# VHH binders against q8ne09r852to980: the designs that were tried, part 24

Target 1, 129 residues: q8ne09r852to980
Amino acid sequence: KFSDLLNNKLEFEHFRQFLETHSSSMDLMCWTDIEQFRRITYRDRNQRKAKSIYIKNKYLNKKYFFGPNSPASLYQQNQVMHLSGGWGKILHEQLDAPVLVEIQKHVQNRLENVWLPLFLASEQFAARQ
Short names: E, the ipSAE of ESMFold2; O, the ipSAE of OpenDDE; V2, 0.75 times the mean of E and O plus 0.25 times the DockQ between their complexes.

## First folded at step 20 (VHH; framework vhh_8k46_1)

Design g5 (at its last look DockQ between E and O 0.03; V2 from the best seeds 0.00; counts 0 for: pae E 13.1 > 2, placed apart)
Fold by ESMFold2, look of step 20:
Structure g5 (fold): chain B 129 residues (1-129), chain A 126 residues (1-126)
Amino acid sequence: as target 1 above (129 residues)
Amino acid sequence: AVQLQASGGGFVQPGGSLRLSCAASGFTFTNYAMAWFRQAPGKEREFVSAISTSGGYTYYADSVKGRFTISRDNSKNTVYLQMNSLRAEDTATYYCVAHEWFDEYTYMDSSDYDYWGQGTQVTVSS
């Protein structure tokens, strides 16, 4: 389970290295940045805004979330675009928290359903068992 | 120089139709997504519709969904907005916008990548 991995610092670092070796670190980076956003207290509006803008600029582009290697399907990408209020709002404003949570769900699904099984089946993981 | 020339505005009765065109030059059109914004007197500019570089994805503000259709012709470097079932609340200056998706993983200042046309007036009045 991905939640089990989060509670084991050694295996989490192994998973991060596995993703790096397979040129797939972007999923974990995106998930982690959004998780950090969720930990920022609601009352600290300036810090939440800055983190939201950072996440938008780093991940909401055609190289990742709106591109061919996105963790989200075409339909899901369109839904995120509509939730955000469109390209004008994405370009000029922060993303609302529900939009970021929706993005994180798609990223987490790929981590859990694609990358974690491959990691658990890897020779290096098996050798430690 | 970059030019975005919007045309096709005019006066129309409620329930009528107009087709806006925006001819683009001065950049590689297929690298840019296109969008329409509008601004009524005394209001902020608001998003209307957008279309991806290939035309495979389209987006609409809730207020125009089902009534407006955006399209593009990459061979003519032109984006269109078909406006049906027009209402008085659609009265505004309509601006054509060209912008690139976020291509960098760090901060991108979108103002450096957005091109705005002069706009075309749409007036819906009985």
Scores: ipSAE 0.000, ipTM 0.163, lowest interface PAE 13.1, mean pLDDT 80
Fold by OpenDDE, look of step 20:
Structure g5 (fold): chain B 129 residues (1-129), chain A 126 residues (1-126)
Amino acid sequence: as target 1 above (129 residues)
Amino acid sequence: AVQLQASGGGFVQPGGSLRLSCAASGFTFTNYAMAWFRQAPGKEREFVSAISTSGGYTYYADSVKGRFTISRDNSKNTVYLQMNSLRAEDTATYYCVAHEWFDEYTYMDSSDYDYWGQGTQVTVSS
C-alpha cells in the first residue's frame, strides 16, 4: 500500500526514482508538496499562503492537472475547477485550502492505482526482495 | 474602512423564513471567507454557517443543517443566509464575519475571523 511506502524512507526513494525513470515524477512531487502544505500549522497564515500559491502555480495549469495527461478525469478536473472558482481565481487569486486537499486525492489515486502496482511489479523491486 | 453591513433580520413566527444579507466594503471580498455567527442573550456566541472564498465549500452548525443556506455573490460583495423553518431557539443577534482565505481548521473559531459586522436581530416567536 501507498501508506506503507510512505513509512519506509528507503523504499519511498526507490519509488521516486522509479517514477523519474518513467518521466512521471510530477504526481509524487505534487502529492508531497500538498502534504507539506498540510503540515504547516494553520496559525502560520503567511507560510500557508505562500506554499498554496506555489502549489497552485506549479500544478494547476494545462501542463499538469488540467493537461492531457492529468491525474484526474475530465469530470474531476471540472469539479476542481468549479471548487476553485474558475480560471480567473486560479490565475490571479489564492485558492481555498480544501481545494489543494481535493487535488491531492486525485493525485494519490493515480499513484496508488497506476504507478504503485507498476513499481511493485518491476524487476528492480523484485531484486530487492 | 472595513464595513460589514447586515440586514434582513426581524420578527417572524415559528416555521417562518428570513433572509439575511451582508454587504461588505473596504477589503477585497473575493479573498475572504464569509461566515455567520449568532448570540442569544445570556448565551455564548456560536457558529452558524461559513462559505469559502469562491463558494465551493459551505459549512453549517448541526443545529441549522437542512434549514439554513449560506451563499455569496462576489460581484455584489454580499453574503446571504437563507433561514427556513425558523425555531424559537434561532432567536439571536446574527453577525456577519470575514476571514482572509478559507481554512478547514478555522472556520468555526470566532477568534480567527478578521472582521466583524454589526449584529442584526432575529426574533422567532409566536
Scores: ipSAE 0.711, ipTM 0.854, lowest interface PAE 0.8, mean pLDDT 94
ESMFold2 (binder alone), look of step 20: mean pLDDT 79; pTM 0.794

## First folded at step 21 (VHH; framework vhh_8k46_1)

Design ctrl (at its last look DockQ between E and O 0.06; V2 from the best seeds 0.00; counts 0 for: pae O 12.4 > 2, placed apart)
Fold by ESMFold2, look of step 21:
Structure ctrl (fold): chain B 129 residues (1-129), chain A 126 residues (1-126)
Amino acid sequence: as target 1 above (129 residues)
Amino acid sequence: AVQLQASGGGFVQPGGSLRLSCAASGFTFTNYAMAWFRQAPGKEREFVSAISTSGGYTYYADSVKGRFTISRDNSKNTVYLQMNSLRAEDTATYYCAAHESSDEYTYLDSSDYDYWGQGTQVTVSS
């Protein structure tokens, strides 16, 4: 499971390299950036705001979350837009924590159900077992 | 072929006004959000303003908020930028841009825009 991978630093790095060679590193990057946001204490308001804006600008666009490479279906993409308050919240404000958690859920689902099985079935992984 | 023709630039004194126009052809204008970007010599292209497909939602960079007004006329396939209280820092080539939008979203990053005009020069000087 993805949680088991998170507790194994060596295999996590192998997984990251696997995704990179398959041009799919955005999923893990997005998951990691949101996880880092979740670990910033609520008292560090400027730091949380800056990280939220960074995540929005990097991932909430037609190149990734709102495009063909999205881990979410079109319906799920529209739900995220609604949860974020629509047009204005996506353009000019940070994303609320619940919205980031929802995004992370879709990203994690693809990591767990698409990429991790492919990684575990790869020749590179099998050779190390 | 898609064309965005920006016009209305020129030389103006500080505190003056200009109205930019961008005439669009070659795509269904009402399916596209429109934006203005600007680029001064030696600087990165920066977001100025955007308007939704319907014209119901508008957005402005902080540096122009309160001074610039974006509008569109879907019957003429044209987007406008009314620029008031112009300052020397507003000197730049202004570009109109378009991206397809089904849900009234837009982007701040220039790389996410599908079509670009050739630009119109705005120079604010004494």
Scores: ipSAE 0.006, ipTM 0.291, lowest interface PAE 9.2, mean pLDDT 84
Fold by OpenDDE, look of step 21:
Structure ctrl (fold): chain B 129 residues (1-129), chain A 126 residues (1-126)
Amino acid sequence: as target 1 above (129 residues)
Amino acid sequence: AVQLQASGGGFVQPGGSLRLSCAASGFTFTNYAMAWFRQAPGKEREFVSAISTSGGYTYYADSVKGRFTISRDNSKNTVYLQMNSLRAEDTATYYCAAHESSDEYTYLDSSDYDYWGQGTQVTVSS
């Protein structure tokens, strides 16, 4: 279902707007940024580094991924922290690709299992069908 | 000597509320992040909630989000846990813990905590 949404630009935009109205746009933003990272060729080290650092600074903090409303459980947060090499490394270095992929999985899980169902059940969505 | 003294536990019915307190002494309270853990018989100790040194950041286990609220009063060297909408599965011995740190770290693992208090029993039963 999430994949279907990704293939429909109009509905994707509606989903984005839906999330904004619920003050919950960060998940989709994070997912999208990581997806953009994934599209950078492995050989383009500078772009990958820049994008990784951008993602790290924006999402891997106490306001989002390590915050009380994180898309990841505490256990999963600890796993990501461990996978990333610890807080010190997160603060000063880029994130490795596996770390970003793991983060995206957790974010996607909340998008698919929490927000997407709510979106599909909304009156606005029904009105467009 | 460092001391963490927890209180406020007791017996409540499902849906009830309790407020735990943990009074700290023997260390500079404002330099420590504070947390609550709990352990039920036969189960591992699990993270419940934490609050940063400044109080600017709070963390909750998924199982207690929306029901529990952690706070601190630095003037009283005390951390609190307001527990609402209590459930049978919340039954456990609750422990207060302290970790010397800044707000620049998350404290989700029990091994990160330097000091532990004695537990206070919370029993939720009809």
Scores: ipSAE 0.000, ipTM 0.250, lowest interface PAE 12.4, mean pLDDT 90
ESMFold2 (binder alone), look of step 21: mean pLDDT 81; pTM 0.816

Design j1 (at its last fold request DockQ between E and O 0.85; V2 from the best seeds 0.00; counts 0 for: pae E 3.6 > 2)
Fold by OpenDDE, fold request of step 22:
Structure j1 (fold): chain B 129 residues (1-129), chain A 126 residues (1-126)
Amino acid sequence: as target 1 above (129 residues)
Amino acid sequence: AVQLQASGGGFVQPGGSLRLSCAASGFTFTHYAMAWFRQAPGKEREFVSAISTSGGYTYYADSVKGRFTISRDNSKNTVYLQMNSLRAEDTATYYCAAHEWFDEYTYLDSSDYDYWGQGTQVTVSS
């Protein structure tokens, strides 16, 4: 169903607005940014690096991915921390590209299993059906 | 000056083990993914294994999966290749290479690597 949203621009926008209304836009933002990263050609190193740094700084911090309201479980957070190479790496260096993809998986999981069901159960969604 | 110095090659019998080392200098080691390639006589250079900058991700050629293990010690600026259960077809000159920033889409292509070391010979023969 999440894939269906991705292929429906109108419903995707409704989903985005839904998340915004619930002060929960970060998951979709993170997912989208990483998706954009994934779509950058691997030959464009500079663009991929810039985007990865942007993503790292925006999401890989204690306010989001490593925070109390993280889309990832503590175990998953620790796993990502390990894969990242620790806080030193996160703060001062560029992360390996696969780490971002791993993060996206966790974010997507919450989008699909938490937010999407809520969205589909909303009165707003029902009204459009 | 950038330098990748490989060592640990030698002669072993089939089923034996070797551990290759590659010591890096002249660049920020932690910013580079490291890889091993090999080239046998009359064959093209082929990918063997790669490890991400932090060591969190490793990749292996199908021919060496389960037998070879790549690792790195960033405090020593060194990448290693533990080769177990060696076979005659593993005979080759092994090369260490460095790739700025680990990208899962580029690690297989030797042309994407920025620095190369001198080869170390591995010979597996009874």
Scores: ipSAE 0.776, ipTM 0.881, lowest interface PAE 0.7, mean pLDDT 95
Fold by ESMFold2, look of step 21:
Structure j1 (fold): chain B 129 residues (1-129), chain A 126 residues (1-126)
Amino acid sequence: as target 1 above (129 residues)
Amino acid sequence: AVQLQASGGGFVQPGGSLRLSCAASGFTFTHYAMAWFRQAPGKEREFVSAISTSGGYTYYADSVKGRFTISRDNSKNTVYLQMNSLRAEDTATYYCAAHEWFDEYTYLDSSDYDYWGQGTQVTVSS
């Protein structure tokens, strides 16, 4: 399970390296950046807002979340687009914090259902068992 | 100057309905989450409802859930509160407030809000 991997820092780093080898590191980077956002104390509004904007600019674009290699289906992408307030707002304005949590769910789903099984079946992982 | 003008309050019988409006000016409305709070005499100000900057997320206090509906019209810089099935305990001054950037952890606390309206009185009596 992805949650089990998070408890093992060594295997988490191996998973990260596995994803880099498969040109698929964006999913884990996105998940990690959103998790870091979620761990910023809500009392530090400015820090949370700045991190939210950083995540929006890095991932909510046609090269990743709204593109052909998105972890989300077209239906899910459209729902996130609606919740965010539309393309103009995503591109040029701040993003509501709950949209990031919704995005993280889709990213985590692909990490757990696509990448993690491939990693656990990999030659590198099997050799360490 | 920032202004939040709440209106639509009044006297109504239990079970009745009212629609509150809050017109905003002096700031970029689409950058602010909007909320309604209320304060009855002798009580603390309490959260009623909030809506995200885009309107994609809405939140309600348990005491009003299913009876009240918050909405916003970003083209008119206005937030609304449709209040149905009103009860005596809904009697209060209702305030609209603006919170820069919506965060699901900060919308409940009145101290996190940047701008406040003057309020509109809602009185529900037999």
Scores: ipSAE 0.528, ipTM 0.784, lowest interface PAE 1.8, mean pLDDT 90
ESMFold2 (binder alone), look of step 21: mean pLDDT 81; pTM 0.815
OpenDDE, look of step 21: ipSAE 0.763; ipTM 0.877
ESMFold2, fold request of step 22: ipSAE 0.081, 0.256, 0.241; ipTM 0.515, 0.654, 0.639
ESMFold2 (binder alone), fold request of step 22: mean pLDDT 81, 81, 81; pTM 0.816, 0.818, 0.818
OpenDDE, fold request of step 22: ipSAE 0.775, 0.767; ipTM 0.880, 0.877

Design j2 (at its last look DockQ between E and O 0.85; V2 from the best seeds 0.00; counts 0 for: pae E 5.5 > 2)
Fold by OpenDDE, look of step 21:
Structure j2 (fold): chain B 129 residues (1-129), chain A 126 residues (1-126)
Amino acid sequence: as target 1 above (129 residues)
Amino acid sequence: AVQLQASGGGFVQPGGSLRLSCAASGFTFTNYAMAWFRQAPGKEREFVSAITTSGGYTYYADSVKGRFTISRDNSKNTVYLQMNSLRAEDTATYYCAAHEWFDEYTYLDSSDYDYWGQGTQVTVSS
């Protein structure tokens, strides 16, 4: 029901705050940025490239996606690394768009299966019902 | 000058195989997804296969899935199309094309491709 949050701005903000209090806001940031990337018209290549580079630099590193607290399993990280074309590609070249979508899937999976249930089970959420 | 030079076409019997090559020059090959299109006489140009810049993703028309394989060698600035189990309906002029960083919404549309090579004829007949 992650989609439900997307359609409720107020509740989405509560979810964002919830993640922030748990030092876990990066997942939602990453998901949101990639979503924004996906919303850029494919005719605007410059904007898509710029956004892609931004996303790559911010999230595709050892501090987040390829880090110990990654939203992806080691296996999934290796898959994404392979699909990306390796560290050389990630560090020095432009990634293929489908790779970003793949990353978003892993991020969304943790949001939906880990954080969303915790959020819905929180006292704060219950108090608003 | 940008060039896409395709080769490997020819005459083959049904069930046979061909391997097309497309050598690229004049642009940064590793920044472009590559694709193959084909056009038979009296028919519209149709998508055959595409491959992303790193080769991490490949796409195929339903009509060629399981029979054709696209690959690329970035060190040689070349994209390949291995065509197996060829059929009469595969007869067409095959074109290599380059697309700067496409995604799932753009690879099917020939109008989005930036560069095109000259065609190479593939004829499958008994």
Scores: ipSAE 0.581, ipTM 0.806, lowest interface PAE 1.0, mean pLDDT 94
Fold by ESMFold2, look of step 21:
Structure j2 (fold): chain B 129 residues (1-129), chain A 126 residues (1-126)
Amino acid sequence: as target 1 above (129 residues)
Amino acid sequence: AVQLQASGGGFVQPGGSLRLSCAASGFTFTNYAMAWFRQAPGKEREFVSAITTSGGYTYYADSVKGRFTISRDNSKNTVYLQMNSLRAEDTATYYCAAHEWFDEYTYLDSSDYDYWGQGTQVTVSS
């Protein structure tokens, strides 16, 4: 389970390295950044806003979420674009928190259903068990 | 000065419909999530509905789900509440509120809202 991996820092680092060798480290980075955002309390509005802006600038672009290697289908990308309020809002303003949660769900789905099974089936992982 | 001016209240029979409007000025409307709260005499103010800055997500109190619809028109700096199938228990003063930042876990807390309107009275009676 992905949650079990998060509780084992040695295996988490191995998973991160596995993702790097498959040019997929952005999925874990994105998931982690959004998780950190979700843990900032609503009382820390400036910190939540700054983290939200950081996440949108780093991940909501044609190099990742709106590009060919997105964790989301084209349909899902279009839905996120609509929920975000459009490209102008993504580029120049902050996003509502539920949009980031929706993005995290797509990223987590790929981590859990594509990358984690491949990692657990890898020769390096099997050798350590 | 910031103003949220609610209107569209009135008297209506049970089962009727009413549409509330809340016109905003004095701040950048598109940066704010909007909500409706209501308060009946002798009761505490309670959450009714909320809408995100883009309108992509909407939230409703259980008591109004399926009967009320929140919407916003960012070109008119206005949020709306369409109220259908009205009941006597919907009688209250309805307030609009604005919150620069919130998520699905914090929208219920009236203390987190930055700006409030003066309210508009809705009375459901035969």
Scores: ipSAE 0.087, ipTM 0.541, lowest interface PAE 5.5, mean pLDDT 86
ESMFold2 (binder alone), look of step 21: mean pLDDT 81; pTM 0.818

Design j3 (at its last look DockQ between E and O 0.02; V2 from the best seeds 0.00; counts 0 for: pae O 11.8 > 2, placed apart)
Fold by OpenDDE, look of step 21:
Formats: C-alpha cells, sequence, structure tokens
Structure j3 (fold): chain B 129 residues (1-129), chain A 126 residues (1-126)
C-alpha cells in the first residue's frame, strides 16, 4: 500500500501533510532523501558524497535514528552501527550505500506499519474516497 | 537543569599560559562532544577547539593549532583547554559548549551546539 502512495502524487502529498500535522514528518523525509541518494549515478562521486554526508548529519544522530524515538529498535540500531564500520567511521566518513539502504528499510517499516494505517483510517482519507 | 560552568580565565602576559575548565551537570556528559568558542570585543563568536565524546578526535582553529590543547575527563564531567604561548589576539570571552551529534563536518557551526555555558574572560596584555 505504501507503493500505491508512491504512485499517486496527490495522495502522497496528503500523506506528507498528515505526518506533518502529527509532528512526525522525519520518517518520510529520511526515506525520501535516501531514495534521492539511490537515484544518483555511481559516476557522480561528488554528488553522492555530499548527499550521503547530508543524510548522515541530519538523521544518524541521537535526535532521530539513534534517539529514543528511533524508527529502529536498539538491536537494529546496533546492526546499522556495525554495518557502517563503527561510530568513528560514521563521524569522519560518508555512509556507504548498503548502510543507507538498511536505514531506509527500518524507516519504511515504521511508515508502512504505524503511520500508513493511521492515515488510511483518518477522517480526511475517508472523505476523499 | 543543564549547567556548564567555566573557570580558569584571567590576566596573563604574552607568552604566558592558562588552563580553562568547564564542569558540566544536568545532562549525560559522555553523550556529548564538547567545544570551546571565543568572542573578542567587536568581533563575532568563533570556533576555538572541539573534542569527541570519547576524546578520540580533536579539532582546532588554525589560529590556535600547536598552542592550545583540548582534553576531557569523563569521570569528572569536565572539559579542559590548555592555552600556551598566549598572544594579545587571544584576548576574548571563552565559552564552553556541548553537542549531542558531532562530526568533522559540523563542529564549526555554533548553531548546532545544544548547550552553552557562561563566558570566562581571558585577557592577554603586557
Amino acid sequence: as target 1 above (129 residues)
Amino acid sequence: AVQLQASGGGFVQPGGSLRLSCAASGFTFTNYAMAWFRQAPGKEREFVSAISTSGGYTYYADSVKGRFTISRDNSKNTVYLQMNSLRAEDTATYYCAAHEWFDMYTYLDSSDYDYWGQGTQVTVSS
């Protein structure tokens, strides 16, 4: 069903607005940024590096992905840390593509299993059907 | 309540040394990178030095490299700034600051720091 939203620009915007009204827009923002990273060609090294660093700084911190309200469990957070090569590497290097993909999986999981059901059950959604 | 209490400032002659201390309380010290900033009269606040949570990584402004050394003692919730070979241009109010997320790309931006202490005055004059 999340894929259905992705294929409907108008409904996707409604979902974005829904999340914003619930002060929960970070998941979709993170997912979207990583999706944009995935679309950068491998030959464009500078753009990939810049986007990776942007994503790292914005989301891989104790206020979001490594915070108490993380879309990932503590165990999953530790897995991502290991996958990334450790905290020192996160602090001083760009994130590798596999790390970003793994992060996106956890974020998408919360979008699909927590927020999407709430959105579909909302009065606003019903009114548009 | 969060507190960052700086001390060790004062008057010193050129070529002299001072050691600043910043004692932290009210938050989990080991979760935060620590930094020193300074603001001279009529100038903007500028980055001086920063240290990672474990102390494994340190950063310095070019103007203080080789003269200043930042360190921390996590058992005492304190960050230090050893200032040697002080110059007149080092005269400023020095501020201690804490950052929950810290890397080599963000340490220079004062707006990213979560907590700030009150300043301690350092005056270098003959």
Scores: ipSAE 0.000, ipTM 0.269, lowest interface PAE 11.8, mean pLDDT 90
Fold by ESMFold2, look of step 21:
Structure j3 (fold): chain B 129 residues (1-129), chain A 126 residues (1-126)
Amino acid sequence: as target 1 above (129 residues)
Amino acid sequence: AVQLQASGGGFVQPGGSLRLSCAASGFTFTNYAMAWFRQAPGKEREFVSAISTSGGYTYYADSVKGRFTISRDNSKNTVYLQMNSLRAEDTATYYCAAHEWFDMYTYLDSSDYDYWGQGTQVTVSS
């Protein structure tokens, strides 16, 4: 399960490497960046805002979240766009914090339901068992 | 100069409705989350409702959930509070407030808000 992987530093690094060899590292990068955002204390308002902007610029674009290989369906992508305030706001302004949690949910679903099963079935993982 | 002008208060019977408005000027409205707080005589100011910068997320105090609806019109730089099924305990001065960028952890604390309106009085009595 994904939570077990998070508690095992060695297997987490193996999972990261697995995703890289399958050209799928963006899901884990996005998940990790949002998790780091969530761990910034809320009293550090400027740091949380800056991390939110960084995540928005890196992932909420047509090369990833709003592209053909997004972890989210077109419907879910449009929902996130609406919650964000539209494309103009995404491009030029800040992204409200709850939108990041919504995005992480979609990313985590793909990590858990697509990539983790493939990783656990991989020859590299089996050799370590 | 920054101004938040709240209006729409008044006297109503229990079960009645009011719609509060808060017109904003002097700052970029779309960069700010908006909230309503209220203060009854002899009580602390308390959170009522908040709305994210885009309007995509809304939050309510438990005491008003299901009866009050917050909304915003970014083309008019105005936030609204539709208050239905009013009760005597809703009697208070209602203040609108503005908070740059919305975070799910900071909307409840009045000290996190940058700008405040003068308030509008709501009185619910038979």
Scores: ipSAE 0.381, ipTM 0.730, lowest interface PAE 2.6, mean pLDDT 90
ESMFold2 (binder alone), look of step 21: mean pLDDT 81; pTM 0.816

Design j4 (at its last look DockQ between E and O 0.88; V2 from the best seeds 0.00; counts 0 for: pae E 3.0 > 2)
Fold by OpenDDE, look of step 21:
Structure j4 (fold): chain B 129 residues (1-129), chain A 126 residues (1-126)
Amino acid sequence: as target 1 above (129 residues)
Amino acid sequence: AVQLQASGGGFVQPGGSLRLSCAASGFTFTNYAMAWFRQAPGKEREFVSAISTSGGYTYYADSVKGRFTISRDNSKNTVYLQMNSLRAEDTATYYCAAHDWFDEYTYLDSSDYDYWGQGTQVTVSS
């Protein structure tokens, strides 16, 4: 279902707006940014590094991924922290690229299992069907 | 100057074990993924194992999975390769290499590694 949404620009926009109305747009933003990262050719190392740093700074902090309303469980957060190499690495160094993909999985899970069902059950969605 | 100094190679019988070490200097070790490659006479250099900058990810060639273990000690600027259950076909010169940042798409390609050490010979023979 999430993949279907990605292939429908109009519905994707409705989903984005839906998330905004619920103060929950960060998940989609994070997912999208990491998706953009994944689309950078691996030969463009500088661009991939730059995007990685951007993503790290924006999302891997106590306000989002490691915060109380994280898309990841505490266990998953600890796993990501371990994979990242700890706070020192997160704060001061570059993260290994695969860590971003791991983060995206957790974010996608919340998008698919929490927000997408709510979106599909919304009156707004029904009105468009 | 950048240096990667490998050690621990030697002669062992089949089924034996060796532990290779590669000591790095001259660059920020924690910013580099590390890998081991090997080259046998008359053969192309092949990937053996890689480890991410933080050690959170490890990768192995199919031929060494379950037998070799890569690890690193960032406090010592050293990467290790524990080789168990060695076989004759493991005979080769082993090289450690450093990759600027760890990317899942580039760890297999030797051309993407920035620094290389001198090889250490591993000979497995009865």
Scores: ipSAE 0.761, ipTM 0.875, lowest interface PAE 0.7, mean pLDDT 95
Fold by ESMFold2, look of step 21:
Structure j4 (fold): chain B 129 residues (1-129), chain A 126 residues (1-126)
Amino acid sequence: as target 1 above (129 residues)
Amino acid sequence: AVQLQASGGGFVQPGGSLRLSCAASGFTFTNYAMAWFRQAPGKEREFVSAISTSGGYTYYADSVKGRFTISRDNSKNTVYLQMNSLRAEDTATYYCAAHDWFDEYTYLDSSDYDYWGQGTQVTVSS
């Protein structure tokens, strides 16, 4: 389970490296950036706003979340677009915290159901057992 | 100058309905989450409902869930509270408030809100 991987920092780093060698690093980078956002003290609004803007600029675009390689279905992408307030708001403004949490859930689902099984079955993982 | 003008309060019998409005000016309305709080005489101000900047997320106090509905019209810079099935316990001054960031962990804390309206009185009595 992906949450179990998080409890082993060495295996988490190996998973990250596995994704890099498979040209699939964006899911884990996105998940990690949103997790870091969630760990910023909620009273520190300036840091949370800045991290939110960074995340939307890096991931909420047609090269990743709104593109053909998205971890989310077209329906889920449209839901996120609606919840965010539309393309203009995404391009020029900050993004509310609950939208980031919803995005993270879609990313985590693909990490857990696609990438993690492939990692656990990989030669790289077996070599460390 | 920022202004939040609440209206729509009044006297109503138990089981009745009211719709509150809060018209906003002096800030970019679409960048602000909006909320309703209420305060009865002798009690602390308490959270009622909140709505995200786009309207995509709504939150309610347990005491009003299923009876009250928050909404916003960003073209009119206005937030609404539809109150149905009103009870005597709903009697209070209702305040609208604005928060320049919507966070699912901070929406109920009145200290996180930057701007406040003057309030509108809701009285539910036989």
Scores: ipSAE 0.350, ipTM 0.695, lowest interface PAE 3.0, mean pLDDT 88
ESMFold2 (binder alone), look of step 21: mean pLDDT 81; pTM 0.808

